# VHH binders against Serine/threonine-protein phosphatase CPPED1 (CPPED1): the designs that were tried, part 6

Target 1, 314 residues: Serine/threonine-protein phosphatase CPPED1 (CPPED1), of Homo sapiens (Human) (q9brf8)
Amino acid sequence: MSAAEAGGVFHRARGRTLAAFPAEKESEWKGPFYFILGADPQFGLIKAWSTGDCDNGGDEWEQEIRLTEQAVQAINKLNPKPKFFVLCGDLIHAMPGKPWRTEQTEDLKRVLRAVDRAIPLVLVSGNHDIGNTPTAETVEEFCRTWGDDYFSFWVGGVLFLVLNSQFYENPSKCPSLKQAQDQWLDEQLSIARQRHCQHAIVFQHIPLFLESIDEDDDYYFNLSKSTRKKLADKFIHAGVKVVFSGHYHRNAGGTYQNLDMVVSSAIGCQLGRDPHGLRVVVVTAEKIVHRYYSLDELSEKGIEDDLMDLIKKK

## First folded at step 1 (VHH)

Design e04 (framework vhh_7sr4_2)
Fold by ESMFold2-Fast, scan of step 1:
Structure e04 (fold): chain B 314 residues (1-314), chain A 122 residues (1-122)
Amino acid sequence: as target 1 above (314 residues)
Amino acid sequence: EVKLVESGGGLVQPGGSLRLSCAASGFTFSYYAMGWYRQTPGKQRDLVADISSGGSTKYGDSVKGRFTISRDNTKNTVYLQMNSLKPEDTAVYYCAAKVYTYGSKYSEYDYWGQGTQVTVSS
């Protein structure tokens, strides 16, 4: 990491790891603990969606700023503090090369600087961050701005994997980068099996599926049937318990064998009937328990006692 | 604070019908599984019917085909329609909320209402 990056507030992943969680301190079970998951702040989408011009960069995002600031304030008030705050992709709306991308990026950086320094940020790339068809250039831009597009880290005996799901959607312009991720992923899944991690958890922007492994291809919101089945089988054989995703702007998901697919609704633009919100994820030795909170619920009431008791009574 | 308030219980003759309601507050109702349980004196609570956040239903063997569980997410209410009531259906009926959300495998504990008495007798 450069000197400039060493002073960064985002705890940028580098060398396919996250320095905020040194493996030497985190490889043994030290739970229970919890983390906060958000998705799709996607500065610019609300206006772009309302005007029907989603190919433009979106020229207004004041509501997304307000919603994301509310999310940050809610997270900062939590006691005990969450272990990390993960954002499951589509950080901004303006795709590479589109108008307003720089301004959206600078505003999101400003909002995220308000996150308590004790709470590491885990940033996942989405299609709007690197393009529906990523290139070496769009991936490099993301990595320079936010950190590595795929990496792993350990917290209290639990292995977390962050994947660039755009390589699964369309790797045609960067096949070598896709192959590098595939090789790296197979190695990480082998480590998960060999070290008998307490849990293995995956973050990626695009859901494997929205309701069922055998569902038809949506052409946008889910990975293709052949791809999702190959990934799900790899995850199951390695002992992965859950995949968390965004992209759908609605709460959704299902279970395939012993693997849970959890699609979390958006901080920003809603495409369904869910409120703008965040997901609280509690990790115990036996199970992973999660609950979606509206921003208002989390701001006003915090986390419900039934979830917090799982952290204190173990 | 999670709160569940049951209503609609009462006295009914064999072969009659009752509709129980449970009004929920203190959580995002649409994301939780809801259930009806019953207890007779000297026995443990038994599951009558359960409904997931996605609308999938499960029934106890003794009530299948006679009882229907449903939910109205706009009213934060779960219902139990009880038809062809029998004397053995006499019990206190409890509403329960499962403290897991969509995609969670199971809950550590459940929240319970105060109960509503159903008596089936001539």
Scores: ipSAE 0.000, ipTM 0.145, lowest interface PAE 16.3, mean pLDDT 85

Design e05 (framework vhh_7sr4_2)
Fold by ESMFold2-Fast, scan of step 1:
Structure e05 (fold): chain B 314 residues (1-314), chain A 119 residues (1-119)
Amino acid sequence: as target 1 above (314 residues)
Amino acid sequence: EVKLVESGGGLVQPGGSLRLSCAASGRIFSSYAMGWYRQTPGKQRDLVADIYSGGSTKYGDSVKGRFTISRDNTKNTVYLQMNSLKPEDTAVYYCAAGFEYKLGHFDYWGQGTQVTVSS
């Protein structure tokens, strides 16, 4: 929180990796451990949603600031500290080129500077961060502001993949960038198989599905049936255990074969009945266990003993 | 597969009332925006009313205060209560559904139902 320590305040992904977790130190099983997942702080959406005009950048976001500050404070108080804090896209509401985007971005940067320096940030792009139809320009702006839009990192023998899911939704204005991610992803999944990683875990903004692999296309909240099936089959073949997403602003998900699809509800604007919250994810040698906490629950009581006992030596 | 089916159209005298219903026969999500649009021969489709998942509504200027849009998210159905009908309300009324992100962008349209207001 000190200004004297403020130089380079975020653990930004560069060169398709995250320097906070060097692969040569993290390739062998060193668990169990846990991390915190949030989604959709989306500064501006509460006001935009309440007025019925979600195309505007939202001209007020004080509530989202307070909620995200509460989230950061809760995370900073956890003992032991989580390995990282991942935000699964829609960092701000204002689309590229829209009013309030710069102001929302600077406010979120200020809030995120308060995260304990021992807890790396992992930032995933959402549709509001790069556009529903991304371009080379909007991707470049994101990468300049927040770090790479897709990358991999290793923690204690577990491979983590961050994907730009907007290339799966609509790559029409940047087909070469979509092709580059596809090739990179196939390489990373091959590495996961070759290294016999303990687990492989995917973060992307848009869910593969909300309930089941065979569900109908929503045209917004889930990836198309053809796309989700191709991705799910690739993930299963490579030993991916779980995909974590935001976008839906509700807790949702299901299982397809041995792959879990976990949709986490929002820090910011809620579209269902879930409280504003964070997901605690515990990684053991055998399994991945997770639970959604309201911000109030996590702030007041921390993580329940049944989850924390999973990270203790057996 | 998503299909929108309108019902409740017909002939009514000026000053009368009609209630239109639009039911989805395929899967649509309650987070979708729903709307009613109308078209008269030789003219473009005009907004009658839109409703968002949270209950926020928008009305065309010519119908404001006379028509009320509502939705039942459990049934994926949208309704249009039309009061104080005028001859100029005569049109084919179309139901629409689309994701909420963009106002006025709808992916699904019904076949339309005729409303005729004449003495």
Scores: ipSAE 0.000, ipTM 0.181, lowest interface PAE 13.2, mean pLDDT 86

Design e06 (framework vhh_7sr4_2)
Fold by ESMFold2-Fast, scan of step 1:
Structure e06 (fold): chain B 314 residues (1-314), chain A 119 residues (1-119)
Amino acid sequence: as target 1 above (314 residues)
Amino acid sequence: EVKLVESGGGLVQPGGSLRLSCAASGFTVSSNYMGWYRQTPGKQRDLVADITSGGRTKYGDSVKGRFTISRDNTKNTVYLQMNSLKPEDTAVYYCAAHYRYSPWGQDYWGQGTQVTVSS
């Protein structure tokens, strides 16, 4: 599979699955395990933010390179190694067609090449990756560059779903693609129920909500109230335990019935007071436990013993 | 850098229609949370209608069913179609662009355009 090895630096999702975790080998509970979640490296945003014009593609991103390199170095030092490293969208800042997009993409690919080959990358699309209003062309560009925009994979009896949340925000230019994801998602949720997965976990760029299911529409940082309720109810009925998102560049979230909504702050530009960081997510047979770490904390001290002790359980 | 220019205001009879335009330069309207607001003398500005980068719309209760916000991305312009106008709709109408990512909480405002509904 020479073509699949081209670049050899991330595992591209293909055919709505991730080859790094073959379903036949991963369908049975084989935990506990953990993974690392990052969001919004968003090369270019720190400069764009500082200028007060975030519609430009951001003409400088050296700080985001350094922060993402620090994140990769911290992850590579972890022992035992995490099962995978997921990036919850907004990989680069320059939207489709904007200046600096190609350069930001090539620099991010270079940084991600340093990730330990034993740690598969899971890449989620954000609005800056495919546009606030995606088209067939912007989705195809993303899929050629990074892999499928939505897919599922199994790790040790746990089902992971990666969704293109831009279809929930505005599918007006690609209604057939949105319909295809809806049909695929219903199929995956049915599989989750029928196979009695240990847990089902969702990754998508846009949060369902920032604090509460009943909160007002933000019109940018959360999905509309009607959409979030419909999705949350589908997730709950299928046994989904948690949705992880980025987009907000702040740590946030809440719980609706048996579903946790976890919004993780950014590797790159911070919009609140959180440090640049990564989320450690521990999956046990009974519970999913997670904690946000600053890049400095994770680099200097690694993962705290209370979380690591969960991984050492029977 | 960022500039909003309103047009289309004027005097109209009750029951008439007007279309306001907000031409943007220095940024892309499809990437921005845009809104129309109105203000009568001595009162605060009220939301008339807004549209997100994702195309979601919200309307003030007094204008629902009568006004429609839209945008033309090729012309980089936001519109407010005002139908079944009432004397109570008389106000200065302002276009706004809301930069969600700005560290300064940066909103850009047009100069305003007068709408007068009189019999």
Scores: ipSAE 0.000, ipTM 0.284, lowest interface PAE 11.6, mean pLDDT 87

Design e07 (framework vhh_7sr4_2)
Fold by ESMFold2-Fast, scan of step 1:
Structure e07 (fold): chain B 314 residues (1-314), chain A 120 residues (1-120)
Amino acid sequence: as target 1 above (314 residues)
Amino acid sequence: EVKLVESGGGLVQPGGSLRLSCAASGSTFSHYAMGWYRQTPGKQRDLVADISYGGSTKYGDSVKGRFTISRDNTKNTVYLQMNSLKPEDTAVYYCARGYLPSGKYYFDYWGQGTQVTVSS
């Protein structure tokens, strides 16, 4: 797949920014507004999980196609339209070099092509997208297919940061790329402080933690204790209010000081008791309010009036 | 097909030690929790220990401080080191793979079991 074909589906992040939101027009508060967050469509995982062989790419993903199509249809029906639709990683199940990766990627591109062009797509890399241990080659493949693996953008006075959390998990094969993200992140957090953004919000695939900052290392679903504490302290110092993640395929999270960690459950394969769903996130001048909706709830009833009333408040 | 094969059981004197191993064939270790359960005569299976993919552990109250669960993801093997064995530890020990990655809800795949007898 070419860069032009990828660009035809959605506007990709390039040069560490997202052209759909020009910074010069978006740096001042122009809310309230809302956006939609999904995670882990992960085409192939339902089949791979059910057969007990999740190391392979999963040779069937029709259910994930149907679920993701339902999600897109629900989003397209919303009025007013959300400012953007973010997918918090694990777009497909097949890891780099694994069978079915190309087919899963093409099917996801087809489904995402149906998203209303007025609703920009924001894509976050997950471990299945770039590997548990990323390399320069797997990062480059992701960037050619989907856009930059980390970038920032502004919407109505709010700074959004998209991070490649695999550099925090295992940077051993690409230490220079990890160092580049670290430097870039420190610069973005400095900008957040200097410009007194209304809010700063982080998207990354791997949660800092699932319940508590002091919880034990899981070595897979959460970042290591030393890493999560270092990142959380940087975020708190810069005024970041919330981190949104996927990866866990269950709704989870907690609060550390004034930083919320929100783990959103999957559009695709569920590993807990949550329904397949999407998170509605409302951004007001004072607060960020969010709620998880099953795909059926959002499709049939839309967003509840208490959340929508926050958008109409002046 | 998922296969779990236990080894290392046997007869040991009170106060002795045994190390159980569970070898998984196929792709059974990716993102799955592994656990050890035991069944004493006339009782249901009870959790001895579990371990997440990354090594977070949980132990049954009766074995805390005496047993240690560990895993080697490169060898697709989980281990149970049993120290200070008591007659009450006599049971068939089963290796299990967790349905969920954390193994917090249930274990779907089970080995055949290995007998541990603590007796003089």
Scores: ipSAE 0.000, ipTM 0.183, lowest interface PAE 15.1, mean pLDDT 85

Design e08 (framework vhh_7sr4_2)
Fold by ESMFold2-Fast, scan of step 1:
Structure e08 (fold): chain B 314 residues (1-314), chain A 119 residues (1-119)
Amino acid sequence: as target 1 above (314 residues)
Amino acid sequence: EVKLVESGGGLVQPGGSLRLSCAASGFTFDYYAMGWYRQTPGKQRDLVADITSGGDTKYGDSVKGRFTISRDNTKNTVYLQMNSLKPEDTAVYYCAAEYWDSGYEFDYWGQGTQVTVSS
């Protein structure tokens, strides 16, 4: 184990997998279990939003530090411990090459170091992490800093897929990288079917849709109608039950056939009226159930008994 | 594409029983809380019963002990067993589906089914 590993904050995804969950131990059903999902800590956005400078890094993010520290403290107090903590993109606000990016990144790393070592971190890239139009260089920077931008891992017989949704939004500067993800995704979905996984679950930053598959293109908060329908159909055919996303900074979502689209509100800056919060996701053999908690609710009361009883049924 | 189709309504005598069914399609049934509401013309909709995705049930005060809500996730169906029916139970009964963590009003509603309790 290197000094860097010994002082490491989280298990970086590498080689399109997450070493924290060895496949040989995780391919069989071992549930029920739960995990915690957060989105958009986005250090710098509160100040940038208030000043109208949303395309540049904000010069102040103390509130986002306090909120994310509260989230980490709440998670660390949960008993039993969640299997992992996933952050669904927009880790920091400053886009590649913008002011305050380095400082925001170092502060987030410091906060995430406080996560219990028994709770692996799963990091999803957002548009502020790699750019609205990613390049080979911005993707490489993300991978060096945080780990692979797309990968898969298994927990207790459940397949989890992390996707770089910026390739779906605008791949014009990196079409070969988009094609590589598409091929990899088709292979992973085939593996899900071949291995008869208990469930397949997708994490990506940009929602397929906010309310309905047939909704109009927002051009920012949802994927284009043609793209989201193609992805949704692929997911449904492979048996994917739910896609979890951030990006919208509000709770939202809906259902298309047998696929749920779940949009989680932010740990950081809110754009609607939801509290700063985290989503608790319980995975049973039969179903996936989830509930959004404010940071205060989760800190003060923990997880409600009806959700925890689902974990105890087997 | 979301559809909630109620059935089992009809005319029944006081003291009789009816079983309402709501067949759901176009969404992942298991993640939704399901409910039954009733409405008399000119009045607001009232909660009859609901059932969470985890199976926890809640009943309106006027029906508690007489009605039972249940769900069958393999058939994407929610049921309302109505016993000891009274004339005041006469209403249009609506099936509703609510996203697990909605904090909002029910997301989807059926077209309603008429229940009439009279001699």
Scores: ipSAE 0.000, ipTM 0.115, lowest interface PAE 19.6, mean pLDDT 86

Design e09 (framework vhh_7sr4_2)
Fold by ESMFold2-Fast, scan of step 1:
Structure e09 (fold): chain B 314 residues (1-314), chain A 119 residues (1-119)
Amino acid sequence: as target 1 above (314 residues)
Amino acid sequence: EVKLVESGGGLVQPGGSLRLSCAASGSIFSTYAMGWYRQTPGKQRDLVADIWSGGSTKYGDSVKGRFTISRDNTKNTVYLQMNSLKPEDTAVYYCATRYYSLKGDYDYWGQGTQVTVSS
């Protein structure tokens, strides 16, 4: 369900659900489908990174506008249409209270209005969206601007969970909000088990890990070893097959006890050698198959036949 | 968690060359920018050169065309090749990193290495 908001019509998660996918219609396996995942458009970061001052809000972001417009155009041309387009956090670069935040936000809203209305937007909060240490005020601002910071929805028998990973990183200024997410998550994971969902898939901004569950704490790009092991164990016991994240601005990931950790590189600023891009994710009854595409490749060639053939199968 | 150790400084004659190395140990985020700064007594530190993780470089105006910065990410080391050295290049040379973090930008500095250009 679309909602009218300041600046125009925008699809938002509300009441911890996404109205575009009502559970009563989406709880049964309906066959293979696919969705598109992007991360870190992060308007302002290219300039901030180039100047060596990433705490600055970034006073130029024309390149990120062009890249995100290219992404939207490529997605809109896909046939059949993807079920949804998810953005895995760091929508803008300017943190709460920083210069350029309002302008970056309004420009991103304008670009996202060009997404085909038949393709719901799924928005995940990142640290730049709510702060490295979130507060009730920064979470409330995010929810007013973009929709709920955590929620669930169903598509064709698959449960999708969107989590606010900043509560895992530093909940010190909002412990009651962190506790509320923890209780809600345990309930959703219980529902996944009880309903025998075809798959359960998690979106969160910060990766559990970049390569291995036992890797050292990075203190920024991965969750702490104690936290990631606790979450991974909860996900595995509930039947979660994959966690998708951004944050790292490079493609990365690994597997732990049949749980895949998939770190997707950025639409915006690249911090490694990957091209600006999007991840195509195909969901079949038996498996989840994904592939990262550069924006140029996806816009010029579309999705390769081997992935599209999976969608045509029973 | 990042420790920087400079090496390669010393005394050299005008027109000579030196290669400085900076070895980083501990956890290194791939977003670390690496740079060289220099300081003469009674003056502020000046940028000599920096290099980003993707390889883009920036040089101070006084060293362009004479100095080359490079990095080896497999060895977590940054280098400064200094050619056509002048007496004015005499300074303590510092290796530094900058990375983006949950607590804001952090700078890590080495202890410095002396470069003296004289006859």
Scores: ipSAE 0.000, ipTM 0.155, lowest interface PAE 14.1, mean pLDDT 85

Design e10 (framework vhh_7sr4_2)
Fold by ESMFold2-Fast, scan of step 1:
Structure e10 (fold): chain B 314 residues (1-314), chain A 120 residues (1-120)
Amino acid sequence: as target 1 above (314 residues)
Amino acid sequence: EVKLVESGGGLVQPGGSLRLSCAASGFTFSRYWMGWYRQTPGKQRDLVADITSGGSTKYGDSVKGRFTISRDNTKNTVYLQMNSLKPEDTAVYYCAAPYGSYFRTEYDYWGQGTQVTVSS
């Protein structure tokens, strides 16, 4: 049993579902509601980035601890409480098998234990969590530490899908695992169509794109053009309205047909000009509205009235 | 690198008019929604007007009927025509370009702002 499970902060996703949201209670529209999205706390990256040696696992991460503690404190003060707190991958910086990985993992678990027990944690795998080229071993390690790498759950008539985007980036060492996720995803998207869910929302670490569906392959920050088009078309056909990702450590995104791609900047290391922050996501019967907040803004002022007023609508 | 440069602000008497311009570079302007926001000291930025890539417009209640947003895709410029200005329109006006959302509620790219002062 992980320390986070033992602490009662959340129950890990198991059997491709999340026990905090039993499907039998959550399949009918019960919104509006909101949730908080963070990405890339990535303990160790600030030091590694500053030295120009991102392969070394980063031997200091005190600043990332303080930033993530500030995020947790800000979330815990929100009234009403968010339905859940999702972390869109790259929980730690040290790749599988690298130095400091165990220490970074234990420190992040300690910080996450402080999240209010009424606010379930939803954890998404990133490339640093599973490896740029995942293996059965690195996937199993992640699942033992944090919970399932892909799963679905329902909240108030809305279907949420968590995907392991590393299978889309490079499945060469685990083709059977990639195939299993593909089959599972097709089943979940069929369920979305069949049940006429209010919304379907996807969380994955790597963005489909940063600005446009037709943009060039970055070979790191976006999925390949062939892959992102196939996924986007599947999502659109199933009624998915938005994909939320991290990975880029900058706010970015765009729209392809009726599908929004939203790239959220980092709690931890910034690679652009954005402040360290969190995204507030409000789900109403008609629409999904979101806004990025710096940690200082959210800590000092909370959520703006225009967003909170959406939750009061019938 | 995305850049938004506002111009056209200044001091005007109540009932006067100003036209703000925002020159955009570093992205495919014609495909983006563009907006104008304003901010008074100690308050958050309020939406003044936005315009879709197709030219559809939306206005804040306080400016509807007095302000007009428009765009020229050949010049990569968005405009805000402000008529019948009131002292309560005094603010720093910001040009904004969204980075994306299903409902276009977030604006990632911001200009430096241009001051509009309406004083008798």
Scores: ipSAE 0.000, ipTM 0.115, lowest interface PAE 19.1, mean pLDDT 85

Design f01 (framework vhh_7ubx_2)
Fold by ESMFold2-Fast, scan of step 1:
Structure f01 (fold): chain B 314 residues (1-314), chain A 119 residues (1-119)
Amino acid sequence: as target 1 above (314 residues)
Amino acid sequence: QVQLVESGGGLVQPGGSLRLSCAASGFTFSSYAMTWVRQAPGKGPEWIATIYSGGSTMRDDSTKGRFTISRDNAKNTLYLQMTSLKPEDTALYYCARGYYRPSGYFDYRGPGTQVTVSS
């Protein structure tokens, strides 16, 4: 069983949709609302990073358990409840076939079972979840464990797209699966334009870019310049306002034309100076406003009044 | 045979400056991205900066105002210019071929050069 089934089968993405948000009931503006975004709980990375061998599955992850439990407790205390909690990939550290993968997965499932049943989980695949070079087998394992690797859902007139960004990074072992996602994405973006959604928002693990569309290829933390430009142009043409990603374990991002690229820092291992945290994302009719909170800030003080006032404003 | 050898570390006063060098051999240096990484006592490796073959750079936000990565392809040498050094900059600094990734390590790295910031 997956952690998505802890809230019932209802919370698991299937058939490229989320049953928690039926399109026929969610296609009209019913905002404002907010959701919580976390990234990279990545159970095992703190230990693997400390050894200098991050291809190791990481044989200790108690700190990541405590941090993710703190995140869940903070989310459960929020009033009003967020519409959903999205995790932007790298759920665990151990890649397919690596030691500790099963144990890390079962521990994360246990922690995620504590999420309030009224708050649907939205799970995005990361490179550690399906491999840097995914295969049909690693994708199928993810889908069996956590739900679909790419899908769409509607909330209050807003279209959300979850993408498997590993197909953009290296599709060499699964070119047919990459082509299927490309075709599906073009269809979803066409729907966004035809239905005149209030906003369209994308979740994917790997950022398009970290600072600027024209930045050099990092070969790991950003998508290649050719790929990111093609995707950004497609998103802009369809009216996508923002792409949210993890992967970088630091807060980063920028704007290209009218598209925001938002890179959220990690619940788990930090690679920069940001605290372990969560991003609060408020969706209004006019704009999308977001702010990164340390786990301690969100646990102790909740969401700041300026953001909550946007949620109360009708 | 690929070799990377760092130099230029040592003891420096807070507020001081150091220039680290990495001498590369055994490969076409100009064709590879090169990276500086540091590891403080009791902590994991921390990425500092990468310089691509064309000369553009990616830098960690916490140090990019004080540290500058550069290269001299004619001399097969990578540099890290460090200014306004702080006690928290105390670490083993090593160069690596390629970029640093959480899912692995560089294909080649040097043994490192120790930087100690103390009075």
Scores: ipSAE 0.000, ipTM 0.243, lowest interface PAE 15.2, mean pLDDT 87

